# Ledger of designs, part 5: VH-VL binders against MAM domain-containing protein 2 (MAMDC2)

Target 1, 162 residues: MAM domain-containing protein 2 (MAMDC2), of Homo sapiens (Human) (q7z304r168to329)
Amino acid sequence: IECDFEENHLCGFVNRWNPNVNWFVGGGSIRNVHSILPQDHTFKSELGHYMYVDSVYVKHFQEVAQLISPLTTAPMAGCLSFYYQIQQGNDNVFSLYTRDVAGLYEEIWKADRPGNAAWNLAEVEFSAPYPMEVIFEVAFNGPKGGYVALDDISFSPVHCQN

## First folded at step 5 (VH-VL; framework fv_trastuzumab)

Design c11 (from tS1c with heavy chain Y50E)
Fold by ESMFold2-Fast, scan of step 5:
Structure c11 (fold): chain C 162 residues (1-162), chain A 122 residues (1-122), chain B 107 residues (1-107)
Amino acid sequence: as target 1 above (162 residues)
Amino acid sequence: EVQLVESGGGLVQPGGSLRLSCAASGFTFSDYYIHWVRQAPGKGLEWVAEIYSSGGYTYYADSVKGRFTISADTSKNTAYLQMNSLRAEDTAVYYCARDYYESSGWEYFDYWGQGTLVTVSS
Amino acid sequence: DIQMTQSPSSLSASVGDRVTITCRASQDISSYVAWYQQKPGKAPKLLIYAASSLQSGVPSRFSGSRSGTDFTLTISSLQPEDFATYYCQQSYDTPYTFGQGTKVEIK
């Protein structure tokens, strides 16, 4: 489930096709970034990679960008952690969901607005007793909703320390 | 040459309505956000509303939300501000401004109109 | 809402003086700050964007800088046409907010 998005690689994560809004790979030598984005958390430089959603690419509001994990194959329980950055407050919503084989969604985490443009650590208690997907979801209320960036997804089979 | 020209200002009684127009020329209107910014006599600048006509997006300051409506007619390259339920505190010079949103992500109001005075008084 | 606190509210200066105006954001807004000049009876004019980028056509005596949440507009050698009111503005989040203004007056 772990991914640091280096090598322009999604680690099996899938963008849900949406002609309006999608996650993109940022950093490295790849151009096509609209907003001024942060340095990659892993490398602390523009040579590293991260995922991001930028409101300026949104054509219709209230549609969502989803980054979907591979389906889990073995029961797992522990701490799902990742780094995120949110620019601009009320114009974006960043949430984490699980979706099981029957298609049932459950929100397991929602970003608090940190009041700054720094990388923040999220630690989410995670349990997948049967096959399910983890979905990182961003919604924007307008084209100036800024961006949401995501990096360093990892899982540890112990309770979250915080 | 980029130009923004406001019109429609005047004297209105409290509770009245007024519609301001911002006529744009010299650029592709639909590629830009258009803002209304007001300035009460002797006071500073206060942002009022924005529109991005290509995306069907509008946003308002809390002080005017529910009373003012921003709209655009792309065929006329004109943005409008419909002001209803006017109050004495709405008395101000109203400017329209073009917002340049660069591919690098920076936003700024690069051109402004001359302004139109709205006076709300009995 | 993000508050922009501008200082001083007014200052007196002579032609040739270095003038410094400061603006403080209530939270981290990166470099999403613009500076505007307004002369009596006229619309504001953009001077600086992205905290430190000079707008095309603006004299090089104007410069902007950022230190954390503190933003500074500097006029290195004041000219007669620079006597005006100056405003900072954040574009990091809606609603966009302006500082209260700094009037630069003849000493």
Scores: ipSAE 0.006, ipTM 0.532, lowest interface PAE 10.7, mean pLDDT 78

Design c12 (from tS1c with heavy chain Y59R)
Fold by ESMFold2-Fast, scan of step 5:
Structure c12 (fold): chain C 162 residues (1-162), chain A 122 residues (1-122), chain B 107 residues (1-107)
Amino acid sequence: as target 1 above (162 residues)
Amino acid sequence: EVQLVESGGGLVQPGGSLRLSCAASGFTFSDYYIHWVRQAPGKGLEWVAYIYSSGGYTRYADSVKGRFTISADTSKNTAYLQMNSLRAEDTAVYYCARDYYESSGWEYFDYWGQGTLVTVSS
Amino acid sequence: DIQMTQSPSSLSASVGDRVTITCRASQDISSYVAWYQQKPGKAPKLLIYAASSLQSGVPSRFSGSRSGTDFTLTISSLQPEDFATYYCQQSYDTPYTFGQGTKVEIK
């Protein structure tokens, strides 16, 4: 389920179809039409790729953007880690879910609002004893939701260290 | 010129209901967030709810969630606040305010209505 | 919720005085702070937005500044029409929250 989103590749991840809000591939730095503080709209200074959702491009709110992993093929347990960045927005929720073959969702992680627009490391204990999907979900409750960025998803078959 | 005109306030008994109106003129209110902010006698300002009618979205303060409903009629450029299960603590002057988000990216209330008094008592 | 602590709750001043009102956020809210003036029986009026930007039509004697989580409204030379209650507000996160207000009274 690992992906660094380099060279515009999603590593088998897919958006859940939604004409209004989806994850997009970004690279280097990104700016939207609203420019509050330049650094708040710059995800990375290096040339690289990441995924992002920006509320400025959303036409209908109360909808979720879901980035869905490939179904796991073998039992696994360990630490799922990724980097994320959240703008100082007042109306976004960034969560991580698992969904099993029966279609049942379980929230396994939810972002704290970090108070800055820096990249943060998330480490989530993860267990998939049977086939399941991992879902990165962003909900925007209005155009004041800012942006959420995601990069460098990795898995390690050892306990998280934080 | 930009105006927000409030109406619908009055005296109501605990458990009762009132609907407040905020009529916009001089601009298309569906292009802006419209907020309700209240002020109890002798107290400060408390945010209540907003609506962004173009995007179809609303938010509420926890103190009114489940009891108040904000809505909009874009054909009339009017926002409404339906207040149910009113309590003595809801007694306040209710202001309608416009949020000038689209032009600047910053969030602030640039125009306010004159307020309408809601008194909840027997 | 983000708390906005405003001080002082009231002050007495004379025409021509320099007046400062402070507001402290319970967390980093960048510059998402506005200041409002409210006269008795009237709706609030926007003075300052984005911590330091003067609203069109507001006299230049009003200014705002930010230092970390501390925000200041300054009136450089108080005029008779400035006797009012002043409120700070954050718009960084929902719920929007206001300071408790500072009443500027005539000496």
Scores: ipSAE 0.007, ipTM 0.539, lowest interface PAE 10.3, mean pLDDT 78

Design c2 (from tS1c with heavy chain Y57W)
Fold by ESMFold2-Fast, scan of step 5:
Structure c2 (fold): chain C 162 residues (1-162), chain A 122 residues (1-122), chain B 107 residues (1-107)
Amino acid sequence: as target 1 above (162 residues)
Amino acid sequence: EVQLVESGGGLVQPGGSLRLSCAASGFTFSDYYIHWVRQAPGKGLEWVAYIYSSGGWTYYADSVKGRFTISADTSKNTAYLQMNSLRAEDTAVYYCARDYYESSGWEYFDYWGQGTLVTVSS
Amino acid sequence: DIQMTQSPSSLSASVGDRVTITCRASQDISSYVAWYQQKPGKAPKLLIYAASSLQSGVPSRFSGSRSGTDFTLTISSLQPEDFATYYCQQSYDTPYTFGQGTKVEIK
């Protein structure tokens, strides 16, 4: 489960299509003049890529945007890490779930609201003893939810360190 | 035609309570954020609270948090502002406003009610 | 909170004058600024949104512009019905905040 969202590809992640709210590929030389988009964590510039959900583009609130990993293929346990950025908003929820082959969801992480932020590192203890998916989920409860950005997903088969 | 009509204002003593109503017509109430904005006599505009009735989503200005409660009755197309523990500095004309969210991402208060006066005084 | 500072607090003008009102945001808010006109005893009326977009039905003598965190409302040729108080507002983040207002008075 690794993706830096470079080269305009999702590394096998599936953006669950929803007409009202979705993840988008951000970065590069193109800017949205209606909002302030984050710069890529990898390049520290607008030339890199990341994934984002922006409340400005949401047609119907209370819907969720899901970015779904490939199924795990072998038992794994360790630290799932990623960088995220949350823009000025009180009406957003950014969560991480696992979903097994029976369709059972389990919340394994939920974002704290960072301040006037830069990219933040999240480290989540992760265990998949049988095939399952990891789901990055964003919900906005209103137009002042700002944006949520995600980059540099990685896995290490050791316990997380602070 | 789009219309917002406020009611419920009046004279109240410090520490008292009032409930304001904002009756909406001419549009689908649940598709819009509804805001309360107040204006003290001779002063500028101050945002108070909003509600999005489809989910009961609410947000309050720090100056009223814990004292004011916003709610909605979608069957009546009406938003309410319950004002408790009123203070002299809450004296103002209270406006109800509709928040239009344009397809290109811009938002603005496109329709306002006429306002209702709340006076907190002995 | 994002602060919106208007200048001047008041101005006196004659019919036919060009009037400019400025509003400064305490941080980058892109173009998430609207301008409202308020006449005594009445509710505010939307004039401009997205810093420079004229609301339908508003006379073309009104225009808005942006330079960084500075926003300007211009009335190219003041008419008798334009004597009012004008407010800028940011919609970039909660809480929503307004400028303190600019009163345009007859000379």
Scores: ipSAE 0.007, ipTM 0.521, lowest interface PAE 11.6, mean pLDDT 78

Design c4 (from tS1c with heavy chain G55D G56S)
Fold by ESMFold2-Fast, scan of step 5:
Structure c4 (fold): chain C 162 residues (1-162), chain A 122 residues (1-122), chain B 107 residues (1-107)
Amino acid sequence: as target 1 above (162 residues)
Amino acid sequence: EVQLVESGGGLVQPGGSLRLSCAASGFTFSDYYIHWVRQAPGKGLEWVAYIYSSDSYTYYADSVKGRFTISADTSKNTAYLQMNSLRAEDTAVYYCARDYYESSGWEYFDYWGQGTLVTVSS
Amino acid sequence: DIQMTQSPSSLSASVGDRVTITCRASQDISSYVAWYQQKPGKAPKLLIYAASSLQSGVPSRFSGSRSGTDFTLTISSLQPEDFATYYCQQSYDTPYTFGQGTKVEIK
C-alpha cells in the first residue's frame, strides 16, 4: 500500500467515482494554477508529486473524496505512516478508514489541524487480518477548508512510536 | 453595491425570545458565509454563529449553543438568528457580516451591517 | 479555542505620530489575521486581511505585519479620522476570535 506518488502513478490507488470529488496528482508542471499547493514532500520541490484534493472542485455539498488502496494480500500488523498537509480552514475533515470484503467501514485515524503549513507525519496503528482496503477520505462541509495533500505512504511491521 | 441590513432587535425579558433578520443585497447571497457578531455595551466583539446557505451548514459559539438557531431563506436573501432563553449577558448590538473566502484560503469579513440592538432586561 | 491578546488596551497619540498596535495568538495561526476599525456608534470596517494585505479603499498609512504568532497594525502618520477602536481577528479555526480591542485617542 506504499506509494510516494512519483512518476505520475497512483500505485494502484483509485478514486471512488462520482458523486464524489476526485483526488489529483499535484507537483511538477501538472499542478492546478488556481490552487496554492505545497512543494512535494519526497523531493521538497515542484518536480516531485503528491496527491491532493481541493474544496474549489466540490460540485455538491456533503460530497466526500475517497482515495482507495489496493486490497491487502497477506495479514498485516504494524505502523502505517504518511505525510499530509491541510490548508487552514474550518470545513474539511481528513480521515483514514478501513473497508473489509463485506463493505464495512471503520475509522482508524482522523487528522488534527496542523499548527503550521509544513508536512505533518501521521503514524497509525494498522491491522489487516483479512484482505481489506485503506481509504483516505476528505469530507466537505462547504467551500472553506482549502486543499488536503497526501504523500509518502509507507508500512512498517513494528508498532508506531508515540 | 453590497449591503447588509439587520432588523428585529428590541427589549425582551430574561427567558424571552427574539428573531433577528439580516437582509442582503448587491451580491449572490448563497456564495457567501454569513456571520453574526455581537458587541455588549462598551465591550469588544464576540463571534456568535455562521451559516453557509448553499448547504445549510452552520456553526455556533459555545455561549449560544442550544439557545440560538441560525437559518437562511435564499429566496429572500435573508439570514435569521432565532434567539431563545435570552439572558442579561446576551444584551448587545448584533451585527451580520459577509465572509469573503479566497481560493488561496484567506478569509475575512469584508462587509458588515449597521447592527441591531438587543436589550435583555426586566 | 485560539486566544487573541491585544495590546495596549488604549493609547493617546498626536496627529502625525506613528502608532503600533500588537496582537498575539495563543498558537501558530499562520497569517490568518484580519484587522478592523470601529468608530463610535458604527459597525467595524475591514482594514487588513491575511496579516498584511491592505483592503481596497483603505489609506496606505495603514499596514500589517507578522512575526511568528505576533501581529502588528501600524498607522504611519495618525490622522484625526483615525480616532477609533481597533480589533484583530483570527480566521484560522472556529470559533472565530477577536482581540479585546485597542482604543486610539487623539491627544
Scores: ipSAE 0.006, ipTM 0.534, lowest interface PAE 12.3, mean pLDDT 77

Design c7 (from tS1c with heavy chain Y52D)
Fold by ESMFold2-Fast, scan of step 5:
Structure c7 (fold): chain C 162 residues (1-162), chain A 122 residues (1-122), chain B 107 residues (1-107)
Amino acid sequence: as target 1 above (162 residues)
Amino acid sequence: EVQLVESGGGLVQPGGSLRLSCAASGFTFSDYYIHWVRQAPGKGLEWVAYIDSSGGYTYYADSVKGRFTISADTSKNTAYLQMNSLRAEDTAVYYCARDYYESSGWEYFDYWGQGTLVTVSS
Amino acid sequence: DIQMTQSPSSLSASVGDRVTITCRASQDISSYVAWYQQKPGKAPKLLIYAASSLQSGVPSRFSGSRSGTDFTLTISSLQPEDFATYYCQQSYDTPYTFGQGTKVEIK
């Protein structure tokens, strides 16, 4: 489930079907029409890539953007870590869910509300004893607007150190 | 000094309307969200609505959605709460509060007005 | 909606006593908790923000702490002016929600 979103690939992650709100690849040669989005965390430059969702593109309240991992194939237990950036003033909810083969969702992490536009490290205790999907979700919750960016997803089979 | 002053409360019949005002001074009004919080007699605090006056964005509690409208006039440094279709359950002291969003990311209501009493009774 | 469950509903204590009030969130809200003091007939006053940060001008006998989804407000040595109702509040998600309040009566 690791991915640094480099080379313009998603490492098997997919957007949930939603014609109005999806995660997009940022950085590299991709033009930012409305605003300057964050630099890639890996390279600290426009030549790297990250995923983002921006509420300026959301047409209706209560829409969600989901980025869904491949199913886990072996039992996993340890620390799931990733970098994220939330624009200050953003009222959108950034959460991490698991979904089992029966379609049951379980929230395992929720982002702290933004205080700055810097990349922040999240470390989440993660356990998948059965095949599961990991879902990064942004719920457009309010008119405060702003973006959420995600990069450098990694897993370590040890407890989170933080 | 930072100050918030409410006005417009009073007695009104069920189904009636009132408009509350929250006059702000001592700070740059457009840099802050303004909230309305109410407290029924002898009860706890209940959040009602907020406005981002710089963007004109608003949000409401489900209990008042469709009946109350929050607005702001940045040239007058004043926020308003228009209350329509009032019910006995809306009887409360209404406070306005300033929402402080620190650069470190923490959010809290750092200043409150004195409150204005709204009584919905026949 | 995030529920904030506050306990106890009321307590009576003597001047000089240590008082602890607890608030439990229905989900992880990080440290997005503030504590307010409300004296009879007055507006609430901010005491603590970010679960443990003391607001400027508030006496050092007030402190806040977090353990998971449990939050506590402690008054280390109760004074006569501390007669009031105390509320916790979460600012993590809309709607903003408050605990039910704890009335502190000085014996």
Scores: ipSAE 0.005, ipTM 0.488, lowest interface PAE 14.2, mean pLDDT 76

Design c8 (from tS1c with heavy chain Y57F)
Fold by ESMFold2-Fast, scan of step 5:
Structure c8 (fold): chain C 162 residues (1-162), chain A 122 residues (1-122), chain B 107 residues (1-107)
Amino acid sequence: as target 1 above (162 residues)
Amino acid sequence: EVQLVESGGGLVQPGGSLRLSCAASGFTFSDYYIHWVRQAPGKGLEWVAYIYSSGGFTYYADSVKGRFTISADTSKNTAYLQMNSLRAEDTAVYYCARDYYESSGWEYFDYWGQGTLVTVSS
Amino acid sequence: DIQMTQSPSSLSASVGDRVTITCRASQDISSYVAWYQQKPGKAPKLLIYAASSLQSGVPSRFSGSRSGTDFTLTISSLQPEDFATYYCQQSYDTPYTFGQGTKVEIK
């Protein structure tokens, strides 16, 4: 379950279709005059791609945007890491879930507001003893949702460093 | 500068079909949500549908869901409302409107077309 | 669906009068309310957005305010060109909903 979202591809990740809110590919040649992501000048690659959800695309605030991994095929345990950026002072919730073959959800991580809009590293202990999906979920509780951006998903079969 | 022009209205019998057009100029319409809002004679405003062509999003009011289809041709900067199985209660002036979203999160319908009248009757 | 209840349905006032129109949301919608003016035979025109922000080109006699789920449009000194129907609208959630309208008649 690794993806850097480069070359405008999702690495097998799937948006759960929703008319009201979805993840989009940002960076590179993608243009969106209504979605302003600050601090792009601090990102290492100006042409790098990332995924994002912006409240300007939300038409029903009780719905969630989900980016769903491929189903795991072998037992795995270790550290799932990714970079994320969230707009400060906004009404959004960014969470990571697992979903098993019976459809049961378990929240394994939730974003803290770090006090800045820079790219932040998340390291999440992850265990998939049975086939399951990893779901990146954004919910906007109200119109002050702002944005959430996600990049560089990776997995290591070692415990998280911190 | 910014202009929305509706066309395609007319008289149609119950059960019939009409296609309305909303031609946009002075802006890149695929960057905006485009709405259809209708107003029955002597009545208030009723929201009908929207399209956001860059994201492929459409949404419909329950009163028209399954009968109306909104679409867009980005090469012509034009949105369409295909109206099927028309009923007497669909009689209204149909407006298209541009939905402006600020980076601060506020949204509002900043420009409206002049409307096109649809009459569903014998 | 979010209901927008507008009052009064109609009013008559003299030039120079202060006119107040109220709109109540069925739930908390923050400040996601816009007000529109519609003159007979014409399309609606945006007056106020974000509950209290005056649209460019709109006379300063128009103002909007919010108190919880109650929203108010005020015309401080009614002019002859203000004869129109006024609508509130919420953009907080889909479907978008409008108040039923308030017809302002100048005598």
Scores: ipSAE 0.007, ipTM 0.545, lowest interface PAE 9.7, mean pLDDT 78

Design c9 (from tS1c with heavy chain Y50W)
Fold by ESMFold2-Fast, scan of step 5:
Structure c9 (fold): chain C 162 residues (1-162), chain A 122 residues (1-122), chain B 107 residues (1-107)
Amino acid sequence: as target 1 above (162 residues)
Amino acid sequence: EVQLVESGGGLVQPGGSLRLSCAASGFTFSDYYIHWVRQAPGKGLEWVAWIYSSGGYTYYADSVKGRFTISADTSKNTAYLQMNSLRAEDTAVYYCARDYYESSGWEYFDYWGQGTLVTVSS
Amino acid sequence: DIQMTQSPSSLSASVGDRVTITCRASQDISSYVAWYQQKPGKAPKLLIYAASSLQSGVPSRFSGSRSGTDFTLTISSLQPEDFATYYCQQSYDTPYTFGQGTKVEIK
């Protein structure tokens, strides 16, 4: 479960495609005012890459965008860490789920809304006693919730520092 | 500095077609949502459509869906509204407007064009 | 669609009066409301955005406020150039919708 999203690669992560909103690779030279594209955390420049979703592309309320990992190895336990950025706005909920082979979801983390549009470090205690998927989900209630960006996913087989 | 200029309005018969243009200057057109808003004589404002040309996204009011098409030519900094199957109730002054996105996430129409009159009558 | 219900449809006022126009959203739209002024034969002009933020260049006698789904535009001391039609607008969801307008006429 490691990805810095460089060279436009998803490291095996996939969208659960829907017709309204999905995660996209950001960075590079593309700019737009509604999606003020955050600079990549790894390079601290617009040339780097990250994943993002933006509520401006949501056509209906209650849409979700999911970015799904490959099945983990198991047993696995430790600290799952990643950087994230949430633009100011209403009704965007950024959460982390696990999904097992039977299709059962469990929420393991939920973002606090930040006071500014800065990269934040999340550290989540993670345990997979059998193979499962890790899912980054953004839920939007309205189209003006702003963007959510994700970068530098990593795993360490020790407890989170916190 | 920032300016939006509409053109293409005129008199047309019911069932006819017109194409409106919104020429933008003084800013990077593709970084903004561009909206069309109309106003029937003596009536209020009605939102018609928007385009976000960098993302290739468009949206339409139900009253015009299937008849109107919004498009953009980023090389000319111009948005278009192709209006087909025009009806008497489409008679209005058509404005284009720039949707400003403040960094805090707030959106509003900070600049409007002068408007172009479309009259649908026999 | 989100409905914006504006009241009153018209009002008569004198120079120096305090004028209040209200707009109610059919659902919670946070502060995604803008107010526009329109004079006859002219395009609308932005006055207030984000429910209460004054647009640069707009006189300070104009102010906006929010209480739940109720939004208010206030002109603290009406001037001759303020006789116009005023519109509220929501930008929370597509389609964008406007109130029906309030015409402020000289008494």
Scores: ipSAE 0.007, ipTM 0.529, lowest interface PAE 10.6, mean pLDDT 77

Design d5 (from s2 with light chain S91Y Y96W)
Fold by ESMFold2-Fast, scan of step 5:
Structure d5 (fold): chain C 162 residues (1-162), chain A 122 residues (1-122), chain B 107 residues (1-107)
Amino acid sequence: as target 1 above (162 residues)
Amino acid sequence: EVQLVESGGGLVQPGGSLRLSCAASGFTFSDYYIEWVRQAPGKGLEWVAYIYSSGGYTRYADSVKGRFTISADTSKNTAYLQMNSLRAEDTAVYYCARDYYESSGWEYFDYWGQGTLVTVSS
Amino acid sequence: DIQMTQSPSSLSASVGDRVTITCRASQDISSYVAWYQQKPGKAPKLLIYAASSLQSGVPSRFSGSRSGTDFTLTISSLQPEDFATYYCQQYYDTPWTFGQGTKVEIK
């Protein structure tokens, strides 16, 4: 996987375009109806400052928003970590999947109910012994699903220490 | 202009069933969440369920999950609350309310119906 | 679940008094708080939304404010028609939860 502008193991994520629901780049002056749009975590994300999905911008609540990594190029095993912020209730689901070259999905993490709108650290045991994609997926059941934000994706070749 | 009218309340035995209706007029029904909120005699307000009829999306309070089903008929601009396996603690006035969600708007339970009394007693 | 603790449970005041009702959220809910008035035998009526925004048609003597997780409803000059029970509600996350109510009696 060619990566001229990024020097990480998951070089260049792709926002899978969907006319009904998508991830957007956040930070700074972006405003929405909740008025609690996530603030930049002040860490560098491989996707920019941070990415977010807001239920206010969703046209069809059966669809999912996906951020997809390119295929991994070498065997990887260790800890995948990222920061996330969600206004979670029963109206949104935030999950992390792997997808192999045959198209098989495996859920490797699902967000817990957040205690508030603060940034939370997720640490996920990750193994890709052959080429795989990592997918951040959000689904909303209605326009009161709030938002999901993602920042600071990183990988360390050691087991997670929780 | 905007009006919500509840009906279907009454006296029912424990374990029985009842269907409440919330007839809406004066607004575009499919643009709104329709909420059910109940109030036991002399007590406070308790949220029960909502529906966003454009997608058929629903949410329920834990106390009624598996027993109550919310639905909507957009051709009649009416939301329904089907109540099964009723218990004495379900005795309450049941209100329906609308809730508008719009990208720049701060809309909440801005209009309520008059309520319909459900009494679950032997 | 998010708990809304409302104080006081009841109060008695004279016409013209300033009345303040407080509601505390168990966690940070930003400004996702509404206040409702319920007169005896009637449905609740929206007074305030987004913690401090006055609903159209509601008298200007009603106001709302936020300080952290504390929310207040103020009636600047109590009138006879303000005899009612007042409820706060959070709409930050489901289940929607209400305070236990404050009964305002005019002396």
Scores: ipSAE 0.006, ipTM 0.538, lowest interface PAE 11.1, mean pLDDT 77

